# VHH binders against Protein disulfide-isomerase A5 (PDIA5), part 19

Target 1, 129 residues: Protein disulfide-isomerase A5 (PDIA5), of Homo sapiens (Human) (q14554r378to506)
Amino acid sequence: WMQNPEAPPPPEPTWEEQQTSVLHLVGDNFRETLKKKKHTLVMFYAPWCPHCKKVIPHFTATADAFKDDRKIACAAVDCVKDKNQDLCQQEAVKGYPTFHYYHYGKFAEKYDSDRTELGFTNYIRALRE
Key: E = the ipSAE of ESMFold2; O = the ipSAE of OpenDDE; V2 = 0.75 times the mean of E and O plus 0.25 times the DockQ between their complexes.

## First folded at step 14 (VHH; framework vhh_gocatamig_d2)

Design m0 (from k2 with F29V; at its last fold request DockQ between E and O 0.52; V2 from the best seeds 0.68)
Fold by ESMFold2, fold request of step 21:
Structure m0 (fold): chain B 129 residues (1-129), chain A 120 residues (1-120)
Amino acid sequence: as target 1 above (129 residues)
Amino acid sequence: EVQLVESGGGLVQPGGSLTLSCAASGSTVSINALAWYRQAPGKKRELVAAIDESGYTVYKDSVKGRFTISRDNAKNSVYLQMNSLRAEDTAVYYCAAYEVRGEYTYLDSWGQGTLVTVSS
């Protein structure tokens, strides 16, 4: 039980607040950030989405696996944040999660395959060739 | 299919208050979150506030501290308490549902809208 039982417990940190290797992007920095990376896999998500919640640890582990490769980014956009709503509309995100691959900031394709750490890492390794 | 029915729109003076209500019916088991969007003339539709089944909320920055979203899980209803209204809040307000279908959560269920006019 808490030391002050009348106080609510502190909120758990959001995915963005957890200081992972995932680049959390906003509308203001999306384009310029992606231009600096040869390969970026972007997860567009809503925080309450159950499929998003299931994928988050896999995507986070993928970002960690490539953290030392400066040419690769695993990035995330929270489409319900005020600053990101125009971006998600512009990128034609229709459902969550949606994964887009960008090559030097240019949209290349949607990722529709396995949403596990292995699926993501195999995809990114194939891009490095 | 989910049906959404809004009520509570109207004309209100700057600084005034208004409560919007939205009731969801039909295939409501799929509802993951309920939301209010708004669209002013000549502008794109924008999220105002959303609340999921666990009570987690999101607000547009300009309405934080003035608007409060809440829900009644038993009725599948969502409410938007709008205080300290400004002319910039004038818009058609739409109730929307985030629904889990297959491997995605979609936002494609919308009410018909309720007009809120903030004018002296």
Scores: ipSAE 0.614, ipTM 0.785, lowest interface PAE 1.0, mean pLDDT 89
Fold by OpenDDE, fold request of step 21:
Structure m0 (fold): chain B 129 residues (1-129), chain A 120 residues (1-120)
Amino acid sequence: as target 1 above (129 residues)
Amino acid sequence: EVQLVESGGGLVQPGGSLTLSCAASGSTVSINALAWYRQAPGKKRELVAAIDESGYTVYKDSVKGRFTISRDNAKNSVYLQMNSLRAEDTAVYYCAAYEVRGEYTYLDSWGQGTLVTVSS
């Protein structure tokens, strides 16, 4: 019942509340959305995850870089949301962040390379070729 | 390795209040966030609330305004103040720790759980 005497930081807009080109997906629209894209890189994350926080700007920038390509999508799934927990389990997400590449909605591989804008961009470009 | 021990569970009437406590020990330096999960009979385990080291909190929608998660970093403890308890809050409540290992944060440390029964 004893609380930390330090006040929490002021609330900041969540990633999904920000105006970005990242598709924030949930269990209800995950599969259907991915099926419409030839190449989708999905970031599974938890909001408090420090590594997630670090990579979010890079991932967001990548999404913006490909925003005009209708065949490419960068998507994110907040695994903390109750409605997404089953989805994250189904996608075998064990740690955060986890990056999965999907081809027309079908899981292809886990992305385990550089978690930078350049890394993501190069990866997606390679997929597109 | 992190060990988590819950306490504070029990029987309470609808509308009542209860405070759960969880003490973390071991390699607590790796803990990124502490959380409370619950599992009702025949249902899946679900996140109730979580709090990171900065005090950022998340709550299940159905407990917002009723439950408050807090942590004492000096004591490596996390608490769940539960007010206005409902029958549907009946469950085994588990303390959990998100730990940073390498390039990932994992949810792999759990307490044994403490039973909360809300019944008239």
Scores: ipSAE 0.850, ipTM 0.911, lowest interface PAE 0.4, mean pLDDT 95
ESMFold2, look of step 14: ipSAE 0.607; ipTM 0.784
ESMFold2 (binder alone), look of step 14: mean pLDDT 84; pTM 0.838
OpenDDE, look of step 14: ipSAE 0.848; ipTM 0.906
ESMFold2, look of step 16: ipSAE 0.603; ipTM 0.779
ESMFold2 (binder alone), look of step 16: mean pLDDT 83; pTM 0.837
OpenDDE, look of step 16: ipSAE 0.838; ipTM 0.900
ESMFold2, fold request of step 21: ipSAE 0.610, 0.514; ipTM 0.786, 0.757
ESMFold2 (binder alone), fold request of step 21: mean pLDDT 84, 84, 83; pTM 0.838, 0.839, 0.833
OpenDDE, fold request of step 21: ipSAE 0.848, 0.849; ipTM 0.913, 0.911

Design m1 (from m0 with T105V; at its last look DockQ between E and O 0.49; V2 from the best seeds 0.65)
Fold by ESMFold2, look of step 14:
Structure m1 (fold): chain B 129 residues (1-129), chain A 120 residues (1-120)
Amino acid sequence: as target 1 above (129 residues)
Amino acid sequence: EVQLVESGGGLVQPGGSLTLSCAASGSTVSINALAWYRQAPGKKRELVAAIDESGYTVYKDSVKGRFTISRDNAKNSVYLQMNSLRAEDTAVYYCAAYEVRGEYVYLDSWGQGTLVTVSS
């Protein structure tokens, strides 16, 4: 019987496995991490969501643009991970992606504007007024 | 609208195996991922495993290596092979669909559930 010698290709790294300026949070560290930042924009996502996949480069670039500002974090929560499911329910995430702004760890508002690097950076710059 | 129909639940002894099946019908073009959730009495409903159209999978930590999710896109069906079953796997298992709606993906479509009981 003839064998197929091809091995599956190695998987691409997940967003969390990439080393970026995005702060990937889990349920255990979400509140304490956000309390340390004056401004945090959090992306709640599912890895298979096509709208999330389109936004990821823009959100990542936004995090990089503010990486030197200690008051600001761009954070992400993978809502389908086991350790994050309770958090996403507590935060009332109904669909993906969802963007929340937190002020010193307290929910302030939902971000519903442009999902582009420019949209995110303009929003965050306005918060620094 | 998407309709989901589970089958394959039952009573099984610890260490045993069971295969759950779920068939999707209706407006299935909106389906982005198919999933199995479970709910034990007095507990919250929790994700067990999910698989998207491309074959990417996620698993609850406690079932990794014991459960395998698979999908037959031609039949719009999802399966959960459950091996090495434990008493804590006792739950109603629900098939669920993640659906694209506008600029979001929602988890809105659920089956009626199939009971799995693991009892010595």
Scores: ipSAE 0.588, ipTM 0.776, lowest interface PAE 1.1, mean pLDDT 89
Fold by OpenDDE, look of step 14:
Parts: sequence; C-alpha cells; structure tokens
Structure m1 (fold): chain B 129 residues (1-129), chain A 120 residues (1-120)
Amino acid sequence: as target 1 above (129 residues)
Amino acid sequence: EVQLVESGGGLVQPGGSLTLSCAASGSTVSINALAWYRQAPGKKRELVAAIDESGYTVYKDSVKGRFTISRDNAKNSVYLQMNSLRAEDTAVYYCAAYEVRGEYVYLDSWGQGTLVTVSS
C-alpha cells in the first residue's frame, strides 16, 4: 500500500478569487451581511462539486444582472472551508449545491428549481413583486 | 453502498512522514470526490484534503505544502502523503466519499478511521 503519490496539479482560481458580483460570505459575517439585503439568494457549494461547477456560471451571471439593485444580493458560501462548516450545518445544508432564499437575513425557503440564469433571474424578479 | 477502509496510521516523530491509504469498495461508480478528514481529541472533525475525479484538490490551510492527496481511480483508492508532520497533526484520520445522488453531491460515506500520532 505504500505508494508514492504524484503531485497534484496546481489549483485553479477559486470562484471567490474571481471578480464577480457574487458575495462570498463566511461564518463570521454571514448573518450580518444578509440582514442588510431585502432579498438574498445564497448558494452553498463545494468547489470540486461537479453540479456546483455547472451552476456557478449561471449563478454568477444572475448576480451580475442584479448588481445595481441594492436590495438584492446573490451570495455564496464555500462549505469546504473550516470556518464555514458549522455555518453550513446550521443552515441545514445536506447536499451541494443548495440554494436558500433569505429575506432580510431570515431563511424563507429553499430554491429547488431551474439552476440556470433564467431560472434564478425569474425567481428573484418574482420576489420583487 | 460504499465502503471505505483506511490504513497507514501510526506513531511518528515530529518532522516525520506517513502515507495514508483508503480503499473504496461497493458502489463506487457514484463517487465523485474522495477526501481525508481528521478529528483530534476534543475537537471537531475537519476536512484535511479532497480530490475529485479530475484531480482537482483542496487542502486545509495548515497542511498546504506538507500534505498531498492523490487518487488512483483504477484501484478506487485515495492517498494522503503527510510530510513534515507536527504534533497538531495528531488525530484520527477518516476517509470520506462524496457521492453523486441525483442533482446533488452528498458526503455520507466514511471509513472507520486510522490513528496518526505525532510525538517525540
């Protein structure tokens, strides 16, 4: 069993490191940040999750679409980070990705619909009505 | 169901090295990522490293540069090369599998763990 493992490839830039309109939240400021927004859609994710990877562009695009609306935010929580593990558990995240809608920081409902830009956008638009 | 079996734990001096192995069996087709977690006495279980099928890896900050996770898909195995071990690395190390279930990935498969003790 004693094998010499090969060195892993260098890591790709993380989603958090990319310049987007997505608010990347951590355990320390998660709730405080959400309280400042009337509507927040939060994506709980793991960086290596294939479903997460697939959705990230759509979620990012959605965030950009609403970037000028100060009452709306799209946020993300990396549940792999140590400081976020408790947070993800508290928010009852069981699988990745999980999408939660918060109203002024209070959990309202889980978003379990189309994981596309159109889906997210339509959902958020409906919240504004 | 996925079964995970760890090996390679033991006693090592500070600065030493160990290689942990984990063999996955059962319905391994659903496994997307494999990971190593650890739990020290009185502390919470924490992620040490993870690797997906493509070789993408994540590491705990405190182990970056010292630990290397690798995966052999042919053997359905994951390894953790641990170098420059420190006393704070002492813990039970657990192998874990992230599995694709529908439109989600879940972390619900664990090994029994292997003890790593770093002590002079």
Scores: ipSAE 0.828, ipTM 0.891, lowest interface PAE 0.4, mean pLDDT 94
ESMFold2 (binder alone), look of step 14: mean pLDDT 84; pTM 0.844

Design m2 (from m0 with V100I; at its last look DockQ between E and O 0.53; V2 from the best seeds 0.68)
Fold by OpenDDE, look of step 14:
Structure m2 (fold): chain B 129 residues (1-129), chain A 120 residues (1-120)
Amino acid sequence: as target 1 above (129 residues)
Amino acid sequence: EVQLVESGGGLVQPGGSLTLSCAASGSTVSINALAWYRQAPGKKRELVAAIDESGYTVYKDSVKGRFTISRDNAKNSVYLQMNSLRAEDTAVYYCAAYEIRGEYTYLDSWGQGTLVTVSS
């Protein structure tokens, strides 16, 4: 139809393109990467998700806080990517954001609590005990 | 509940152009992003493009530079301008809505689809 739609603005840098301590995982290396970490908190997200956008800074900060601990990782999966869609389905991701905790690559539980840096940090600290 | 209705599909030659439209109705206030998906015969449904309320867009790599998604919030509509169409673009194209419910965004609203056939 001829409605003269407005041109979209240029896309902003993606979270993945930013230099952070967050491990951005894809379908090809998701499981192998998780197996190497004792504790991994994974954020499944969509780029346009407003709740995801709100949480991303907190999750990133959390990742940075634990960057020197080789046993701990904060990871993210962009479920919008074609190569990740099957992965997200396999991991039973129904909504965004979804947070899963993995122990040596094995799904342990869904994190459904405080989506702040403090919340994530406290959770991960508790896992180390 | 959100209803989505696609239009604009048809037969085009390679290199041709086509514009798809999708009109959203119902509880549109919950819509965060609108998207176009496509499914070719024997293939999985795949995201082609998405646009949120702010105009932030995401594209499938193979359509970047050729397809443009746009949104008219006043009309609760989303459009997909498809240029330089290729045979591999042949598919049923579906409009989809990402909706905010509570603390989550869900992809749970779909149109019936419109067929795009690119053939000489």
Scores: ipSAE 0.846, ipTM 0.904, lowest interface PAE 0.4, mean pLDDT 95
Fold by ESMFold2, look of step 14:
Structure m2 (fold): chain B 129 residues (1-129), chain A 120 residues (1-120)
Amino acid sequence: as target 1 above (129 residues)
Amino acid sequence: EVQLVESGGGLVQPGGSLTLSCAASGSTVSINALAWYRQAPGKKRELVAAIDESGYTVYKDSVKGRFTISRDNAKNSVYLQMNSLRAEDTAVYYCAAYEIRGEYTYLDSWGQGTLVTVSS
C-alpha cells in the first residue's frame, strides 16, 4: 500500500498564514476577543471544503473593507484544528461554511445570505446603522 | 447515502502497531474528506486524523509522527497506521466522512466503530 503518495509542490500558505485583515481565532481566545468587538462576523470552516474555498476571497475582502473600524471584526475559525474542535461543537456548527454574527461576543444570529463581498459588506453596514 | 465499515481494531501492547481500515460505499462521489475520530469512555469524541481527495492531511497534535492516515480513492477506503501506541490511545475509533451537499460540507456519516485497546 502507498503510505506517502508522490508529493506535489509545497502548497501556498494557508489562509491563516496569509497576512490579511481576517482575525483568525482559536478556542483559547475566541470569547475573550469577541467581547471587545461591537460587531463580529465569524466564518467557521474546514480547509478542504470547496464552498469555503470559494468564499475565502470574498470574506477576506470584507475584512479589509472594515480594517480601520476597531469595533468590527471579520473572524475565522478552522474547525478541524485540534485547538478549535471544542469551540465549533459549543457553537453548534454542523456544516461548512457557517457564518455567525456576534454582538459584543454574544451570539445574535446566523448569516445565511449572499456569500459575496457585497453581501457581507451590506450586512455589516446595516448593523452600523 | 454513504456507508462506512471499519475493521482492524484489537488489543496491542504499549509501543505496538495497528492498522485500521475503513471502506466507504454508496453515494461516495459526495465524499470531500475521510477521517478517523476516537472516543474513550467518559470523554468527548475527537478528530484523530483526516485526509481529503487531494491527499491533504490533518492530525491531532498528540498523534503527529506516530499515526499516518492514507486514502485509496479508487477503492473509497481510508486507513490509519498507528505506531508507538500508548495507553492513552485506547478508544473506540470511528471512520467518518465529510460530504458535500448543496452549498455545504457536512460531517454526518459515521461507521460503527472499532475498539483499540493498548494494554500490557
Scores: ipSAE 0.624, ipTM 0.796, lowest interface PAE 1.0, mean pLDDT 89
ESMFold2 (binder alone), look of step 14: mean pLDDT 83; pTM 0.837

Design m3 (from m0 with Y56W; at its last look DockQ between E and O 0.52; V2 from the best seeds 0.65)
Fold by OpenDDE, look of step 14:
Structure m3 (fold): chain B 129 residues (1-129), chain A 120 residues (1-120)
Amino acid sequence: as target 1 above (129 residues)
Amino acid sequence: EVQLVESGGGLVQPGGSLTLSCAASGSTVSINALAWYRQAPGKKRELVAAIDESGWTVYKDSVKGRFTISRDNAKNSVYLQMNSLRAEDTAVYYCAAYEVRGEYTYLDSWGQGTLVTVSS
């Protein structure tokens, strides 16, 4: 009773595959990497999430804006990856995208504000003060 | 609320093929992506494949080239064509829906699962 499924289109390059200033973290190095940064804003995401797709350019631009500051990082975790699923659960990620601020690797707060480059940039600047 | 019902599971020999189907009902307008997960005995549930409303797909590495996920929006259904099946593909396969609620996407709708057994 079923028709043959149509072949899916070729996959688009992943965010991780793009050359950006965003640190793409995985379960194995997540905590160790964050400990090395005074301020890290982490985006937990799923690739197909429409809100994630919308925000990714803004978050990427923000990462680039702070690329020369060794104390600041913008990082991303693909929660769809098997190796990251436990991590995302541990970090209490319930929906996508979720933004967490970490101070020397310790969770500080959830960022739940303007999901634009300006919003992220202003937030990070405020953290530096 | 979204309801998901899987079908198509069964016993197949290594190298064989199966097609799984999942029909979504209820408040399907909120569904952004549909996915297939699987859980083998003693293992964690893992993503096999996902497809969004635009047709963009993602696959587990071990199934790339063998499995194809497709979506029929008119029928509110998602399918998983599984070719060249291996013993390690044996698992209960679950249909799942990612739903957009407000400013977030959530994975909170699951089917009951359908068993796929690959054995000689």
Scores: ipSAE 0.805, ipTM 0.882, lowest interface PAE 0.4, mean pLDDT 94
Fold by ESMFold2, look of step 14:
Structure m3 (fold): chain B 129 residues (1-129), chain A 120 residues (1-120)
Amino acid sequence: as target 1 above (129 residues)
Amino acid sequence: EVQLVESGGGLVQPGGSLTLSCAASGSTVSINALAWYRQAPGKKRELVAAIDESGWTVYKDSVKGRFTISRDNAKNSVYLQMNSLRAEDTAVYYCAAYEVRGEYTYLDSWGQGTLVTVSS
């Protein structure tokens, strides 16, 4: 019996499993978590969405840029998880990715502008002022 | 503009197996992922498994190791092999398509549903 000495590489970690500044939320902790932040930009996504995959590095970099500001969170919700189905329906998410801004946990507006690190960071900087 | 046609539901004893199939037709180039959802009486519809064009899969935790989703891109078909069935797997199973339109992916296309009943 010959074993394969070149075992396949381990699966790459999902975005949620990576160690980033993005706050990954579920339906059980969404409302409580967002109430503690003056400003939260939330990305609602599906893991297989091509446009979501393209934005993830930009959104992740944005979260990192504000990691030292305790009033700000960049959060993500995987809408295909069981625990998140009710949340994504309640938030009227119809397509992926969808970006919502929340002020102390209250929905304020959708973010419809550029899906780049610069677009996100300019938006958040304006909210801080 | 994607049409989904399901088959394969039925009555099965606990521990038994079924294979569900779903054929997609119409504007199938927009399909990013195909999925199986289920809805038990009095409960919300929930994801069971999904598979994208590259073969990347996700499963509901309670079905991992028992169910296998597969896809034939040439036939625009998705399958759900269900093994070791339990009473709690009783539900209407729906085929669904995630479609890319413009800058978004939507979940708007659903099959009619096929009933799976697991009964001792």
Scores: ipSAE 0.597, ipTM 0.780, lowest interface PAE 1.0, mean pLDDT 88
ESMFold2 (binder alone), look of step 14: mean pLDDT 83; pTM 0.832

Design m4 (from m0 with A50V; at its last look DockQ between E and O 0.69; V2 from the best seeds 0.68)
Fold by ESMFold2, look of step 14:
Parts: sequence; structure tokens; C-alpha cells
Structure m4 (fold): chain B 129 residues (1-129), chain A 120 residues (1-120)
Amino acid sequence: as target 1 above (129 residues)
Amino acid sequence: EVQLVESGGGLVQPGGSLTLSCAASGSTVSINALAWYRQAPGKKRELVAVIDESGYTVYKDSVKGRFTISRDNAKNSVYLQMNSLRAEDTAVYYCAAYEVRGEYTYLDSWGQGTLVTVSS
């Protein structure tokens, strides 16, 4: 039996609240943040999306793998927040998750390959050469 | 493929209350979340509230504390309780469904809209 079996479980922290190496961006700081990085891979997501939930640990592990490389960022945008809705429309996000690669803040291409830690890390390593 | 049928719109005075209802039918297995959006004249359509199958909710900041979204999973129905209505809440309200297809979740199923007018 639990300590307080009749109480609801505490709310789990959101991905943004978990203090990972992922940069959680909003419309107000998206462009300025990306301009400072040679390579940024951005995940556009919605919190309830099942495929987003499946990818989150892989993307988080990828961010951790590159946390010491100042030229690289793995960033995320919650497209449902009020402050982000215009950004996600501007970036033509049609479904979740969507992954975009940016070079010094300039959109370069959509990432549409494996959504695993290995897939993400191999892609980013190829960019560093 | 998913059909959404709305009801409950109307004319109310400022400070009043109104309940919107929406029933989903058709290919409802794909539905991941149900939502209310609204569009006022001259403005973009905007999210008001969403609720997923587990009961997780998101609200637009300006309606939080005044509006409550709820759902009946057995009926595939979603409701919006709107309290403390203001003139700024005047809009056409749309029921919408987020659907999982392949490796993505999309928002492309919409009801016909129901008009809510908050005016003396």
C-alpha cells in the first residue's frame, strides 16, 4: 500500500521542468539564441503527442552528448504555448514532432531520419566535420 | 473522416456563463486530443483549451481560471464551461481534433463553429 493511497499522485515535471541539456525556446528568444550556435537541431512538439513523448528521451540524451560543445545546441519549442504559436506557423510546422536543422540561426533543412539517439548523434557529428 | 458536431453557442451578458458541447464521431480511434479554438473578427484562429485522452489540459492564458475544458471518453465528447464572460470572448468557437496518423500528430479536423456573443 502507498503512503497516502487515496491522494492523487503528484504531477510529473514537464520536459521543460526537468532541467536537461535541451534548450527550451520561445518565440521571443528563438532567433537570438540560434544565431549564437553554428549548429542547432530544433524539435517542435506538442506535450500530448505520443510520438513526441517517445522521442523525448532520445533527443534529451542527444543534447547531453553534445553539452560541452559550445557550437551545438539541441533545442525544443512547445508549439501549443501562446508565445510560440506564431513561431511554429512561421516555421511551417504542420505536424508533431518536426525537426529542423539551423546553421547560425538560418534554416538549412528538415531532419526526417531516425528519431533515435544514434540517428541524431550521427547526424550532428557529420555536421561538425 | 472525424466528424465534430458543436452546440451551446449564443448571446450572453458580460459576467455570464455558457457551456459549449462537441461530439466526435467517425474514425475516432485516431483522436489523441480534443480542443476548442476561437476566431474573433479580424483575428487569427487561436487555441482556447485542449484536453487529451488522459485528462491533461492546456489553456490560453487569458481564459485560465474562467474556462474549464472536460471530456467524456465514452461518448467522445468535449465540453467548454465558460464563466465570467467578457466582451473579448466574443468569437466563433470551433471544436477541433488532434489525430495521430503515421509518425505525426496533426490538427486538421474541425467542427462548423458556434457563435458566442458577449454583449449587453
Scores: ipSAE 0.511, ipTM 0.736, lowest interface PAE 1.3, mean pLDDT 88
Fold by OpenDDE, look of step 14:
Structure m4 (fold): chain B 129 residues (1-129), chain A 120 residues (1-120)
Amino acid sequence: as target 1 above (129 residues)
Amino acid sequence: EVQLVESGGGLVQPGGSLTLSCAASGSTVSINALAWYRQAPGKKRELVAVIDESGYTVYKDSVKGRFTISRDNAKNSVYLQMNSLRAEDTAVYYCAAYEVRGEYTYLDSWGQGTLVTVSS
């Protein structure tokens, strides 16, 4: 008597699957990758997080803005993936999204400010000075 | 505060099926996603499946095709249908809630857990 629920629509391409300048990092290469960049802003996220969804376009745009600077990187870590769960714990990620700034791979500070393209861009520009 | 209560665990033979249920109560309005975790003896707790308000799901690779997570918002409940169970699925299964607080989503609500034992 009950109708079967309609099959969900095909999933949209994940952020990782999209062609962007964001470095999607995993537990195996996280630290080594960060060591190669003078400045890295890392977004720790969960795909279903509403605030993550909201900020992803801004973070992506920021990454694109600095794509030609070899010393700067914007990176993302999907904390839901099994291989990243330990990493996210090690990096003391308590909520999503969390933004950490790394200097040559070393944690410098948490970014807890304007989560817009302008905010991220201004922050990164200030780091370059 | 959110309270989570699991049920449905038990002993099952390999190849068998179980359905776990979790009922959420309290301040459920803050819940964005519900998840099932499991912890086997001597192993770390691991994510099994998660479902958000829109029905978006994520599964552990080893359970894809065998487990199905579903959500009934009217009942504030989440379910885990487990088919083709294997010995390695033996664990305490925990219900968890991701809650939106301010500008963040947190995973800080857990049930007491329900034991699933797969053994011949």
Scores: ipSAE 0.853, ipTM 0.914, lowest interface PAE 0.4, mean pLDDT 95
ESMFold2 (binder alone), look of step 14: mean pLDDT 84; pTM 0.841

Design m5 (from m0 with Y104W; at its last look DockQ between E and O 0.54; V2 from the best seeds 0.65)
Fold by ESMFold2, look of step 14:
Structure m5 (fold): chain B 129 residues (1-129), chain A 120 residues (1-120)
Amino acid sequence: as target 1 above (129 residues)
Amino acid sequence: EVQLVESGGGLVQPGGSLTLSCAASGSTVSINALAWYRQAPGKKRELVAAIDESGYTVYKDSVKGRFTISRDNAKNSVYLQMNSLRAEDTAVYYCAAYEVRGEWTYLDSWGQGTLVTVSS
């Protein structure tokens, strides 16, 4: 006979399931959410993208660093989800990851600099100056 | 550059099953994930399922539990097992590749498409 295996451990949660300070947005709530924030840095990503996976801890730490500032959001959009495919096309996302800065919901510029917590944090602090 | 060739489309009755196949060739080392998209007449192309190099899968909500994507890395092939087919599944199905180039991953490579028709 054989041993009954115990239940497998739960799969590691996805980034969205980890319940961090990152705002995970969908097409339905993207514009209204961003309009409420003076500064939003949005990461458009695909979950299997290796460069996205490397950036996720840095972006997450950035969101945590600003969690108590109501004017600032670090948000993410999974462009593979059904509900987000139109949004990612509308925002002209051509590759992953792509970072956009929005001022009160209006697109202002792409972020193309260093993809580390320090890079993101310095960028956001400069916006407040 | 990656070339993708689909096969396995056809006519099937509601409740039936069909297996789609896609063979990848060319610069396949760049492939980060393989996917099936579909497009019905007059509608936008939509993701059906995707699978990355580690076997992690994503499915459109309406096909979860009915469709299974799988990958054979030795053959550079991806498959879509479609069960419990419905009229709404009628579409041209496209194989697609997510490729890593430089610091980004792009969705640039598409097959020619294979037609699946679900009708009585």
Scores: ipSAE 0.532, ipTM 0.748, lowest interface PAE 1.2, mean pLDDT 88
Fold by OpenDDE, look of step 14:
Structure m5 (fold): chain B 129 residues (1-129), chain A 120 residues (1-120)
Amino acid sequence: as target 1 above (129 residues)
Amino acid sequence: EVQLVESGGGLVQPGGSLTLSCAASGSTVSINALAWYRQAPGKKRELVAAIDESGYTVYKDSVKGRFTISRDNAKNSVYLQMNSLRAEDTAVYYCAAYEVRGEWTYLDSWGQGTLVTVSS
């Protein structure tokens, strides 16, 4: 009764497919990976989220800034992936983007401040003190 | 508030096709992406496909190549063309809307669901 839907355009390269210093985590290795880092800032996101898109460059730049510090990591979780949906629920992610700070894999606090490179960088620097 | 109403579900044989439709009404200006979820008996609700305003799409791996999601912004509608249907596709299919509220995007609007049964 309806006309055939138009074919969707080819998908853009995903954030995960880009080579950055951001650790893209999945449900299977999320906790184990975080345990290996003293400080991890995790971005929970959905690919189409406009605010996520806006923040991704800043978060990526932050990850690059700390890439040589083995105790610090910036990580991301695509909550749209089936394997990550339970994870995102467990981590009490209600909206996108959500930023959580983990200390040796344990949730410490939600980051709810400036979503810029400077904001993230200053936060992580403060954690190091 | 956004209201979502699904249609198009039904009984089909394996290998058959169905097209689901979802019409959005209310405060649709906040909708960023529309999605189809499904829930089979005894299983968790899972994302099948999603499409944002730009046409960017996401699919569950098991439906890639068989299902196509599309949207008509003029009609505030989203569609799911389902081809080569399998028994494991049997589920209640739900339309969902991702909405931008302030500095966040939320998934908090759902339709009532439409049953798709694939059986010989």
Scores: ipSAE 0.841, ipTM 0.911, lowest interface PAE 0.4, mean pLDDT 95
ESMFold2 (binder alone), look of step 14: mean pLDDT 83; pTM 0.828

